# VHH binders against EKC/KEOPS complex subunit cgi121 (cgi121): the designs that were tried, part 9

Target 1, 174 residues: EKC/KEOPS complex subunit cgi121 (cgi121), of Schizosaccharomyces pombe (q9p7j3)
Amino acid sequence: MILPLFPETQVHVFVYENVSNCAAIHEQLISQNPIYDYAFLDAATILYKKQVYSAIIRALEDRRDEQMKTKTIHSEVILSLSPKTEISSAFRQFSMTKKSKNIVVVKIDSKLTEEEEFERLDKLVEGNRVEFSDEELQKLIDFKVLKKNYKLDPSTLENPLASILSSIALRGYS
Short names: E, the ipSAE of ESMFold2; O, the ipSAE of OpenDDE; V2, 0.75 times the mean of E and O plus 0.25 times the DockQ between their complexes.

## First folded at step 6 (VHH)

Design A02 (from m1 with D31S L100T; framework vhh_7n9e_1; at its last look DockQ between E and O 0.27; V2 from the best seeds 0.00; counts 0 for: pae O 9.4 > 2, grease 25.7 > 24.2, SAP .763 > .668)
Fold by OpenDDE, look of step 7:
Structure A02 (fold): chain B 174 residues (1-174), chain A 123 residues (1-123)
Amino acid sequence: as target 1 above (174 residues)
Amino acid sequence: DVQLVESGGGLVQAGGSLRLSCAASGFTFSSYWMYWGRQAPGKGREWVSGISSSGGSTAYASSVKGRFTISRDNAKNTLYLQMNNLKPEDTALYYCATDTSPFYYYSGSYDYWGQGTQVTVSS
C-alpha cells in the first residue's frame, strides 16, 4: 500500500487472531532482533482502519519533519496512537503484550509486496490471518480498554472514530 | 549526563549466586527499558536480559533462562540481575544498558552502557 502523501514509502498492515506465540515475539522484540522490525499492536486497542492509518501518517510526518520522539518509525507509530505524550504510556496502551491474543502488525518502508511480506511475517507469527477491515477489528476490540485509552464517554461514544482521531491529532496540545 | 554504574560482581564457585545492581542517573529511569549484557574474554558483547519500563515484561537469553532474573526498582533508579546456579561459561564483564527511546523494535544499538562489573565463575 502506498499513501498519497508519502509515495516513496510502502506500508503493509496485517491482522492476526488467536496468536499463540505473542510471548515469544515479545522476547524477540526485547532482544532487538532485527527480523522483528514491525509495529506489533494489541488488536484489543484498535477499532478502525483509520485509527491505524492516522497513526502511520502522523509517524511519517514526524519523520519527515525530523520530530520523531522515538528511535524507530515503528515505535513512532505506537506513540502516534496515543492521546498522551508520554512514550511509556503509549506503549502500555497500544503495544502487543505477552498476554495478547490478537494483534495488528504494521510494516513501514517495506521492500516487498504484500504477499511477500506476509510470507515473511507468517514465519514469525503463529496465528490466523484475518482481513484488515473495520468489521474484523470490531470483533477483536476490547471496548473497556478503548474507552480507557481515549477517555471515551457516552457522548463521544456516539461517534468513536471522530473522538479517536481528534485525540490522536491533538496530542500535545491539551 | 546519563550514568550507569554496575556493582555486585566478583568471584564465585560454580553453582553459586550473585546479585548485580545498576545505579542509573541523568534520565527518567522509569520511562525506559533496561538491559543487561555481558562480554567474555575474546568474545563480542551479547545480550543477557531485558525489562520493560514498568517491569511488566522481561526476557532472557536462552543460555540464562531459568537461572537469571532481571528486576528493577524505579523508586531507587536501580536495575538488578539475580544470577543463580552460575556456570564457568557465565564468566564475563556484565554491563547494564539503556535505550533512551522505547525499545520495542530493533534500533540497532543501545544508547548507553555502564563500565561493567566483572563476574568470574570458577569450576
Scores: ipSAE 0.011, ipTM 0.233, lowest interface PAE 9.4, mean pLDDT 89
Fold by ESMFold2, look of step 7:
Structure A02 (fold): chain B 174 residues (1-174), chain A 123 residues (1-123)
Amino acid sequence: as target 1 above (174 residues)
Amino acid sequence: DVQLVESGGGLVQAGGSLRLSCAASGFTFSSYWMYWGRQAPGKGREWVSGISSSGGSTAYASSVKGRFTISRDNAKNTLYLQMNNLKPEDTALYYCATDTSPFYYYSGSYDYWGQGTQVTVSS
């Protein structure tokens, strides 16, 4: 897909549930194997499609403005999900770990169709693909984790999306 | 004061073998993943291989898998690359590298890398 503000940038987002090989994927990421050049997010931290798109847009804006803080656009997406500027905290909170069970996978700057990218990714991930939708994300979220990551309290319960999106958009301006 | 010094490059005929070494100092070698990369003239840098801190896990680019073997000797602070069945396409400057950052994603960039050792594969 194409994001309206970045018409020259192809982005694909995939969601997998019941992933059995996160430890193996994590090892490949550490080895810096380029076929694993995706952002691998723990789905327990993602409630909305707009949460992911907002992080992607923030990462792309920072790349455009030469303000990236991490080594790749995909690692920048992970940072961009965080309300804080500390890179280590963002990765600890949002990145897939060896113990993750459900994941959201982002590919930025893809030169492939969604189906072609899926065929490559499906060789790497041992799990069940589900639709990237708010309905499916709701099934995979851990609300305790979401509340902690974004410091949500009763006053934000009704509109957690607005608080989350503000955190992503305004990081570094407080 | 991190230093990575490669050696073992040279001229070799296609089908031949070379063994590269990388002497490491100035950091706790046994605590970090190590990598080999290469750069052919007029080309960008290419990831070749990586090895875990203990040596128990390895990974290779598809272009070298089955022909190259990465290994390490933590007692000698030395990283190795055994290159067999060399092809003219393997001609490049080979460098070892490490990334001491806490983030485990492919980046094409490393915190430290050596000056490299030239490998030239003829005919």
Scores: ipSAE 0.059, ipTM 0.529, lowest interface PAE 6.4, mean pLDDT 86
Fold by ESMFold2-Fast, scan of step 6:
Structure A02 (fold): chain B 174 residues (1-174), chain A 123 residues (1-123)
Amino acid sequence: as target 1 above (174 residues)
Amino acid sequence: DVQLVESGGGLVQAGGSLRLSCAASGFTFSSYWMYWGRQAPGKGREWVSGISSSGGSTAYASSVKGRFTISRDNAKNTLYLQMNNLKPEDTALYYCATDTSPFYYYSGSYDYWGQGTQVTVSS
């Protein structure tokens, strides 16, 4: 996908369900293996495509403005999903863990086509690909996790999109 | 203060072996992943290998897999890199590193680096 505000930036988003090797992927991430330079998100935390896009846009804006708080664009995407400017908290809330079952994977500045990235990721991720769509994401979300991460009231849980997007866009302002 | 001091580099012929050591101090060595990186003349830094806190998990760059072995001795606060079947393209400054950050994620960088030990492989 090409973003209107960042047309030169290659962005790919992948969704995998029933992943059996999250512990192995997590070990490769902490080993600092550059092959794993992606944003690996727990799908239990993602409800909408717009949620992911908003975090990507915020991360790209912070990179453009030399205001990144993390060391990679992919780490910045994870931070940007959080309503608070606290790095360790954001990673605990949104990143894949050893116990994750369903994941959302973001690649920015890929040198590969979407098809080639799928071939590469299919060798790293032991799970089933599904469409990156609101319908598929809504099958994987954990509303208890979503409510906790975004501090949602019962009244906002029925239509949380605006609250989530505001939390991402206004992070660090108030 | 975290301190990392590498040793064991030198001149060796292609096909030879060297064992590098990294003496660590100033942090709880047994609680953190440790890494080896290298920088060849005129090139950028390259990640070489990583080892978990217990030594139970290791990872290697494709260029060294099968030839290099990373290991650690937590009782001695020492990290090792056994390098076998060395090639001229392995010529580089080798350094150890650690990330004492609370993030369990790929960062593309490390909190602390050693000064390095030079490895030169002749053909």
Scores: ipSAE 0.290, ipTM 0.678, lowest interface PAE 3.6, mean pLDDT 87
ESMFold2 (binder alone), look of step 7: mean pLDDT 84; pTM 0.844

Design A03 (from m1 with D31R L100S F103W; framework vhh_7n9e_1)
Fold by ESMFold2-Fast, scan of step 6:
Structure A03 (fold): chain B 174 residues (1-174), chain A 123 residues (1-123)
Amino acid sequence: as target 1 above (174 residues)
Amino acid sequence: DVQLVESGGGLVQAGGSLRLSCAASGFTFSRYWMYWGRQAPGKGREWVSGISSSGGSTAYASSVKGRFTISRDNAKNTLYLQMNNLKPEDTALYYCATDSSPWYYYSGSYDYWGQGTQVTVSS
């Protein structure tokens, strides 16, 4: 995927359901293994494709403006999903955990083709690939988690997308 | 104050072995992941290996996998790197490192680095 505001930046997003090795992946991330340099998100926190793209765009804007708060573009994507500028909270809220079952994986600045990234990730992730689509994401979301992370009340349930995107894009303003 | 001091480097011939040590102080060593990185002359720092707080999990760069072994002794606050079958391309300054927030530092850019110990492998 090419983003209009960042046409030079390659972006790939992958979705896996029924993942059995999240604990092993988590340990590789903590060990700083560069093979695992991706943003590994818990799919229970992601409702829309636009939510992921909004976080990617915000992370790329912060990198462009030399405002990144984390050391990699992938950790910056995880931070950018949060409505607050608190790093530890963002990772607790959105990052894959040892107990995760469904994950969204983001790769930015890949030197590999999308097909080569698929082949690589299929070796790292023990689960079933599904399409990155609103329909598939809506099967994996946990609405209690989503409501808590974005502080959604009953009045925003009819338009959670606008509230979520505003939280991501306007983090740190006002 | 976190302090990491590496030792054990030296000059060896290709095919030889060296064991590096890192003495840690100023933090609860047994609760932190530890890492080895290296920097060859004129090049950037690269990640070599990592080990969990208990020693139960390890990871290696593909260039050293099968030849290097990372280990730790929590009672002695010491990290080790056993280097076997050394190659000229392993010539570098080797650093011990740790990170207070490993989730945020995937690129091998750690919070705390030692001074390094020089390893030179002659052909």
Scores: ipSAE 0.017, ipTM 0.425, lowest interface PAE 5.9, mean pLDDT 85

Design A04 (from m1 with L100T F103Y; framework vhh_7n9e_1; at its last look DockQ between E and O 0.09; V2 from the best seeds 0.00; counts 0 for: pae E 7.5 > 2, placed apart)
Fold by ESMFold2-Fast, scan of step 6:
Structure A04 (fold): chain B 174 residues (1-174), chain A 123 residues (1-123)
Amino acid sequence: as target 1 above (174 residues)
Amino acid sequence: DVQLVESGGGLVQAGGSLRLSCAASGFTFSDYWMYWGRQAPGKGREWVSGISSSGGSTAYASSVKGRFTISRDNAKNTLYLQMNNLKPEDTALYYCATDTSPYYYYSGSYDYWGQGTQVTVSS
């Protein structure tokens, strides 16, 4: 996939449901195995494709402007999903955990095609790949988690898209 | 401050063995994952192995799995790498490393690296 503001940057996004090996993946991430250099998100926190794309765009803007607050572009995507610039809170809120069941996986700067990345990821993730679509994401979201992460009140929870996108795009600004 | 000092490298013939040590100080060693990486001449750093704070979990690069064993002694603040059946392609400067950051997505971007110990494997 090509992003309008970053047409030279290769981006792939994959969604897996019913993942049985999240604890093993988490151990590989802690061991810093470079084969696992992806952003692994808990699907319970993602409601829209635009939410993921907005975080990717913000991370790429921060990299372009030499304003990244984390060590890698993939960790910057995770931070960029959060309405705050506090790194530990962002990871607690959005990263996959040992107990996650459904995940969203982001790869930036891939030298592989989408098909090749899928073949690679399918060897690492023990779950069912589903389409990266709003319909599939809606089946995996936890609205209690979403409400807490974005500080949504009852009036915004019924139609949260604009609030979520604004939180991502304007993180750190008044 | 954090200090990591590697030792145990040297010249060895193909098929031989070496045991590397890393002496750690300046942080609570028993609370953090520890890692071994290497850098061959003219190449970038390659991750080799990692071990959990308790020693209960280990991980290895496919190129060394079955030949290398990572271990630690928390009472001595020391990390080890037992290298068996060494190959010429294992020739590299070997580093121990740690990430005192709580954020596990910093793959390959460790907070601290030692100076390294040279391993040369002759054919």
Scores: ipSAE 0.265, ipTM 0.653, lowest interface PAE 3.8, mean pLDDT 87
Fold by ESMFold2, look of step 7:
Structure A04 (fold): chain B 174 residues (1-174), chain A 123 residues (1-123)
Amino acid sequence: as target 1 above (174 residues)
Amino acid sequence: DVQLVESGGGLVQAGGSLRLSCAASGFTFSDYWMYWGRQAPGKGREWVSGISSSGGSTAYASSVKGRFTISRDNAKNTLYLQMNNLKPEDTALYYCATDTSPYYYYSGSYDYWGQGTQVTVSS
């Protein structure tokens, strides 16, 4: 897909459930293998498509404005999900870990169609692809984790989207 | 508590070799990637190398690739950096680090750090 504000930037998002090789993927990311240059998110932390899109947009804005704090656009997406500016905390809270079971995978600056990128990614991830949709994300979320990550209480849990998106958009401005 | 203690630094002539050690305690060493970083006088911190929990995968900064070798001994909870063909540009405080949190793309922000050991390379 192409975001209107960033017309030269193609973005793809994939969701996998029942992933058996997160530990192996994690090792490849740390080794800096460029074939694994994606943002790998723990799906237990993602409730909405807009949560992911807002983090992508924030990362792209920071790149455009030369204000990125991490080494790659994909690591910047992970930071951008967090309401806080501390890099290690953001990765701890949102990135796929060795113990993750379901993941959301983001590719920015893709030169491939969605299906071509999927075919490449599918060689790396041992799991079952599901649709990137609010319906599927809601099956994979851990609400205890979501509440902790965004400091939600019962009043915000009825419509947590606005609180979450505000946290992403305004990180570092207070 | 987690502790990382570096040793093996010192003065060495250009072209020489040095082996750094990092003794780890307070966590299950064999479960985590370990890293070496360095900070030269008047410069920011630079990621140097990383090694997988098993030791089977390694990565190096381009400035040291082919000259430095990272290794670990999980039975002794010890991380090593073998530095060969040293250059004055390698002069820095060398520290080991680890991160028990989710994968981290930026090597300068770890959960745990050693105090560092000074390496000085003279011409």
Scores: ipSAE 0.014, ipTM 0.200, lowest interface PAE 7.5, mean pLDDT 85
Fold by OpenDDE, look of step 7:
Structure A04 (fold): chain B 174 residues (1-174), chain A 123 residues (1-123)
Amino acid sequence: as target 1 above (174 residues)
Amino acid sequence: DVQLVESGGGLVQAGGSLRLSCAASGFTFSDYWMYWGRQAPGKGREWVSGISSSGGSTAYASSVKGRFTISRDNAKNTLYLQMNNLKPEDTALYYCATDTSPYYYYSGSYDYWGQGTQVTVSS
C-alpha cells in the first residue's frame, strides 16, 4: 500500500486473531531481534483503520521533518497512537504484550509486496490473519481500554473516531 | 553522563546462586528498558534478559529461563539479576545495558554498557 502523501514509502498492515505466541514475539522484541522489525500493536486498542493510518502518517511526517521522538519509524507509529507524549506510556497503551491475543502489525518501508510480506510475517506470527477493516477491528476491540487510552466520555462515544483522531493530531499541543 | 555500574559477581559452585546489581545514573532510569548481557571468554556478547521500563514485562534467553529473574527498583535506579542453579556454562562477564535513545524494540544494539561484573561457576 502506498500513501498519497508519501509515495516513496510502502506500508503494509496486517491483523491477526487468536495469536498463540505473543509471549515469544514479545521476547524477541525485548531482545531487539531485527527480524521482528514491525510495529506490533494490541488489537484490543485499535478501533478504526483511520486510527492506524493517522498514526502512520504522523510518524512519517515526524520522520520527514526530523522530529521523531523515538529511534525507529515503527516505534514512532506506536507513539503516534497515543495522546500522551511519554514514550513508555504510549507503549503501555498500545503495544502488543505477552498476554495479547489479537494484534495489528504494521510494516513501513517495505521492499516486498503485500503477499511476500505476509509470507515473511506468517513465519513469525502463529495466528489467523483477518481482513484489515473496521468491521474486523470492531470485533477485537476492548472498549474499556479504548475509553481509557483516549479518555472518551459519553459525549464522545457516539463518534469516537473524531476524538481519537483529534487526540492523535494534538499530542504535544495540549 | 550515562553510567552503569555492575556488582555482585564472584566465584560460586555449580548449583549455587548470585544476585547481580546494576546502579544506573545520568538518565531517567524509569523511562527506559534495561537489559542484562554476558560475554564468555572467546565468545561474543549475548543477550540474557530484558525488562520493560515499568517492570511489567520481562524476557529471558532460553538458556537461563527458569533459573534467572530480572527485576528493577526505579526508586533506587537499580537493576537486578537473581541467578539460581548456576552452571559452569554461565561463566561470563555480565553487563548491564540500556538504550537511552527513546526506543524499545528492534534496536539490534545497545547504547550503553557497564564495565561488567565477573561471574565464575566452578563444576
Scores: ipSAE 0.020, ipTM 0.281, lowest interface PAE 6.1, mean pLDDT 89
ESMFold2 (binder alone), look of step 7: mean pLDDT 83; pTM 0.841

Design A05 (from m1 with F103W Y104L; framework vhh_7n9e_1; at its last look DockQ between E and O 0.62; V2 from the best seeds 0.00; counts 0 for: pae O 8.3 > 2, grease 27.9 > 24.2, SAP .79 > .668)
Fold by ESMFold2, look of step 7:
Structure A05 (fold): chain B 174 residues (1-174), chain A 123 residues (1-123)
Amino acid sequence: as target 1 above (174 residues)
Amino acid sequence: DVQLVESGGGLVQAGGSLRLSCAASGFTFSDYWMYWGRQAPGKGREWVSGISSSGGSTAYASSVKGRFTISRDNAKNTLYLQMNNLKPEDTALYYCATDLSPWLYYSGSYDYWGQGTQVTVSS
C-alpha cells in the first residue's frame, strides 16, 4: 500500500496468529540481524487498523521532519504507538516479546509487492497469517492491556478509537 | 569511556583462516550483546555476527554462516571471531561493536565500535 502523504513509501502490514517462535525472532532482533528489519508488534496491544496506520504516519512525519528519536523507521513505529515519550516504556508495552502469541508486522520502504514481502517474512515467522482487518485484530486484542496502555476508562467505551488516535497524535505536544 | 580494540587481521590466501580479537573496556562486558561488522573499501557497513551477553545465543549473516564462529570470554572482556575458509569477498575492515542502551530490539546501529582490523584475502 501507499499512503497519500508519502507517495514514494510502500508499506505492508501482516498479522500472524499462534506464532510459535517469537523467542527466536526476538533473539534475532537483538542480534542486529538486518533481515529482521521490521516492526514486530504484540497483537494484544492492537485493536484497529487505524491505530497501526496512525503510528506509521506519525513515524514517517517524524522522519520527514528529522525528528526521529529511535534508530530505524520500524523502531519509530513502535514508539509512535505510545501515548508517552519514553522510548523504553513504548517498547515494553507494544513490541513483540519472547512470550507473545500473536503479532502484527510492519514493513516500511518495501521495494517488494505484498506477496513478495510475505514470502520473505513467512520464512522468519512460524505462525498462521490472517487478514489485516479490524475483524481479525479484535479477536487477538487483550482489552486489559489496551486499557492500561492508553489509560482508557469506561466512559470511552463507545469511542475508544478516537481516544487512542488522539493519544498517538498528541504525544510530545503537551 | 568505552573502548573497543580489534586485532588479529592480516593478509591470507583464499581458503585460509584468521582469528580476530576485540578487547573491551569501560563497561560491564558480560551484561551486553556484542557484534562483529565489516566494511569493504567504498562500501557500507555490513553486519556479520552477534552474540548474547552469556554467549549462549549467536547469529550470523548468511554469507559467513558455517565459516565464521563468534565467541566471547567474559572473564577476559574479549570478543572473538574465528574466520575459516576465507574468500576474497571477505576482504574488509572488521570492527566489533556494542549497543549499551539496547531497546532489546533491532536498532541497525551501534553506540560504540572500534577502529577495526584489516582482513585481506587474496585469490
Scores: ipSAE 0.500, ipTM 0.813, lowest interface PAE 2.1, mean pLDDT 90
Fold by ESMFold2-Fast, scan of step 6:
Parts: sequence; C-alpha cells; structure tokens
Structure A05 (fold): chain B 174 residues (1-174), chain A 123 residues (1-123)
Amino acid sequence: as target 1 above (174 residues)
Amino acid sequence: DVQLVESGGGLVQAGGSLRLSCAASGFTFSDYWMYWGRQAPGKGREWVSGISSSGGSTAYASSVKGRFTISRDNAKNTLYLQMNNLKPEDTALYYCATDLSPWLYYSGSYDYWGQGTQVTVSS
C-alpha cells in the first residue's frame, strides 16, 4: 500500500487465521530474533483496514518528528493503536499473545516485495492467510475486546469507525 | 545496578573452539532472557543468540546455527556461549545483554549489555 504523506515507505499487511504456533512466535519475539521484526497484532482487536492504516500513519509521523516512544517502528504501530500513550497497556491490549488464534502482521520498510514477504511469513506462521479486507477482519474481531480497548458505549459500538480513528489520531492530546 | 561482565575471548585458529562466559549481577538473573551479540570492526551490532529464563528455549542467528550453543547456570548467575568450528568471519567483540522491559516484543536493542570480550579467528 501507498500512504499519501509517506509515498516512499513500503508497507505490507497480512492476516492469518487459525494460527497454531503463536506461542512459538511469541518466544521468538522475546528472544530478540531480528527475523521477527514485525508488528504482530491480535486480530480480535482490529475491525477495519483504516484502523491499521491510521496507526501506521501515526507511527510514521512520530518517527519523522523524532517523537517515537518505543524502540522500533513496529512497536510504535502497536502503541499507536491505543487511545492512551502508555506502552505496557497498549501491548497488553493489541499485541498477539501465546494464546492468540488470528493475527494481523505489519511490515514497514521492507526491502522485499509483497510476494517475498508472503513466502517469508508463510514459513514463520502456521495458519491460513486471508485477504486484508474489512470483510475478513469483521469475521475475526471480538466486539467485547474492541469495546474495552476503545471505551465504546453501546451507542458508538453500532458505528465505531469515527470514534476509533479519533482515538488513534488524538491519543495523548485529548 | 545491573552489571554484565564477559570473559573467555582470545585468538584462535579457524576450525577451533572457544567458550565465552558472562557473569551477571544486579537483577534476578533467573527471571530474564539473556542474549549474546557481536560487533565486527567497522560494522554494526549483530544478534547472535538468545536463551529463555529456564534455559528451555533457545534461538540462533542463521550464520552460527549448528556451530554455537548458548546455555546458562542460574545458580551461578552465568551465561555461556560455546563456539565450535570458528571461522575468520566470526572475528568480533562478543557481548552479553539483557532486556528488562515489561513488554514481550522484539525491541531491536538491549537495555543492558556488557563491555565485551574480543574473539579473533585467524585463517
């Protein structure tokens, strides 16, 4: 995908369902294995493509402005999904866990093509890759988790997009 | 204060072996993952290996897999790297490191690392 304000930044987003090796991936992230330098998100927390794009754009803006609060652009994406600027809570809320079953994987600044990243990730992730689309994401979302993470009331839960995007764009300032 | 002190480096011929040690203090060693990294002259830091708190899980860079073995002794607060079949391209300053971050993710860096021990492999 191409981002209007960051046209030279290569961004790839992948969705996997029925992943059986999340515990192994989690161990590799803790081991600091650079092969796993991606943002691994729990798909239960992602409802829209725009939600992921908004977090990516915010992370890239923070990197451009030398205001990143985490050590990598990928961890900054995870932080940027949270309505608060607290790193530990953002990771608890949005990152994959050893018990996750469906994941969204983001790669920024890849030197590889999308097909080459598919080949690489398909060897790391034991699951079924599906299209990165609102339709597929809506099959994997957990509305109870979404409501909790963005503090949505019943009226906003019926049409949450604007509230979610505002929370991402305005985190720490409202 | 967290301290990591490496030892065991030296000059060795290609095909030889060395065992590195890292003495850790100032934190609960048995609760944290430990890592080995290296830096060759004129190059950036390269991750070499990692080991879980219990020693039950290990990971290696592809360049050293099958030749190097990471291990730990939690009773002695010591991390080890057994290096076999050394190659000239293994020449580097080797340092141990840890990340005491509360978040479980790839960070691309370490919170704490030692001053290193030099390994030189002659052809």
Scores: ipSAE 0.355, ipTM 0.715, lowest interface PAE 3.0, mean pLDDT 88
Fold by OpenDDE, look of step 7:
Structure A05 (fold): chain B 174 residues (1-174), chain A 123 residues (1-123)
Amino acid sequence: as target 1 above (174 residues)
Amino acid sequence: DVQLVESGGGLVQAGGSLRLSCAASGFTFSDYWMYWGRQAPGKGREWVSGISSSGGSTAYASSVKGRFTISRDNAKNTLYLQMNNLKPEDTALYYCATDLSPWLYYSGSYDYWGQGTQVTVSS
């Protein structure tokens, strides 16, 4: 996938359900194994495709503007999901944990086709790939966690997308 | 200043064993994950192993899994790598490394590396 504002950057997003080896993946990430050069998100915290895309775009903009707060573009994606400026908070809120069951995986600056990237990632993730769509994400979301992460209230629950996107966009400006 | 000093490398025959040490100073050793990496001639740096702050969690590259064991002694500010059943392809300069930003789990680089200790495995 190519984003219009970043035509030179190829992006791939994958969704896995019933992942059995999140703990093992987590260990590799913490150990900074370069083979695991992805953003691994907890699917329980992701409701919309646009949520993920917005975070990706913000991360790319930060990189373009030399304003990244984290070391890698993938960690910046995780930070960009959060309404909070604290990196540790963002990771606690949105990153895959050892206890995660369902995950969203983002690859920035891919040199491979989507199929090729999938084949590579499939060797790392033991789970079932599902479509990256709002419909599938909605099946995996934990609304309690979502509400907490973005401080959603009854006035925003009917259409939380606007609130989520605003939170992402306005991070550090409120 | 952060300092990492590796030792224990040398020449060994295939199937042999070595134990590397890394002496750390200049930071609170017990608060950070520690890592081993290696670089063979003409190749880039390769991740080998990682260990959590407390030593309760360890991870290994697939190429060394089952043969290498990472450990640490926080009282001595020392990191270890026990290398068994060594192979010629394990020949490399071995580095001790740390990342002082523990929240950056997805970092592809480390903040500090030692000078390295040479390991050479003959066939």
Scores: ipSAE 0.013, ipTM 0.271, lowest interface PAE 8.3, mean pLDDT 89
ESMFold2 (binder alone), look of step 7: mean pLDDT 83; pTM 0.839

Design A08 (from m1 with S101E Y104T; framework vhh_7n9e_1)
Fold by ESMFold2-Fast, scan of step 6:
Structure A08 (fold): chain B 174 residues (1-174), chain A 123 residues (1-123)
Amino acid sequence: as target 1 above (174 residues)
Amino acid sequence: DVQLVESGGGLVQAGGSLRLSCAASGFTFSDYWMYWGRQAPGKGREWVSGISSSGGSTAYASSVKGRFTISRDNAKNTLYLQMNNLKPEDTALYYCATDLEPFTYYSGSYDYWGQGTQVTVSS
């Protein structure tokens, strides 16, 4: 995908279900192995494609403006999903853990094609690829986790998209 | 006042071995992942290996996998890199590194670096 405000930036998003090696992937991420330079998200926290794109756009804006709070664009995507600017809480809320079962993987500034990234990731992730679509994401979401992360009340639960996007866009502003 | 001091570098012939050490101080060494990186002449910095706080998990760059072994001694606050079957392309300044901030994963970038120890492999 090409973003209109960032036409030079390549963005790829991948979704895997029934992942059996999340503990191994998590260890590689902590080891700071550059082969794993992706944003690895817990799919239990992602309901819409627009949620992921909103976080990507915010991270790219922060990079453009030299306002990144984390060391990489991929960790900045994870931070940008959070309605708050606390790095540790954002990672606990949205990043993949050893216990994750389904994951969303974001790659920014890839030098590889989408097909080449698929080949690379398929060697790292022991799970089933599914389409990055609202339909597939809605099969993997945990609504209790989503409600807690975005502090959704019952009145917004039926259509939470606008609330989630506002939370991402307004991080740190109450 | 985090301090990392590397030692053990030198000149060796291709096929030889070296063991690098990194003495750590100024933080609770046993609580943090530790890393080895290198910088070859005229090239950028390259991640080489990482080891978990307990030593139970390790990771290696594909270029060194099977030849290098990372290990640590938490009682001595020391990190090691055993380098076997060295190749001329392993010639580089080797440095140890760590991040004390939680959740700085996904980066390959470190807040604390040693000054490095030079490894030169002749053909």
Scores: ipSAE 0.132, ipTM 0.547, lowest interface PAE 4.4, mean pLDDT 86

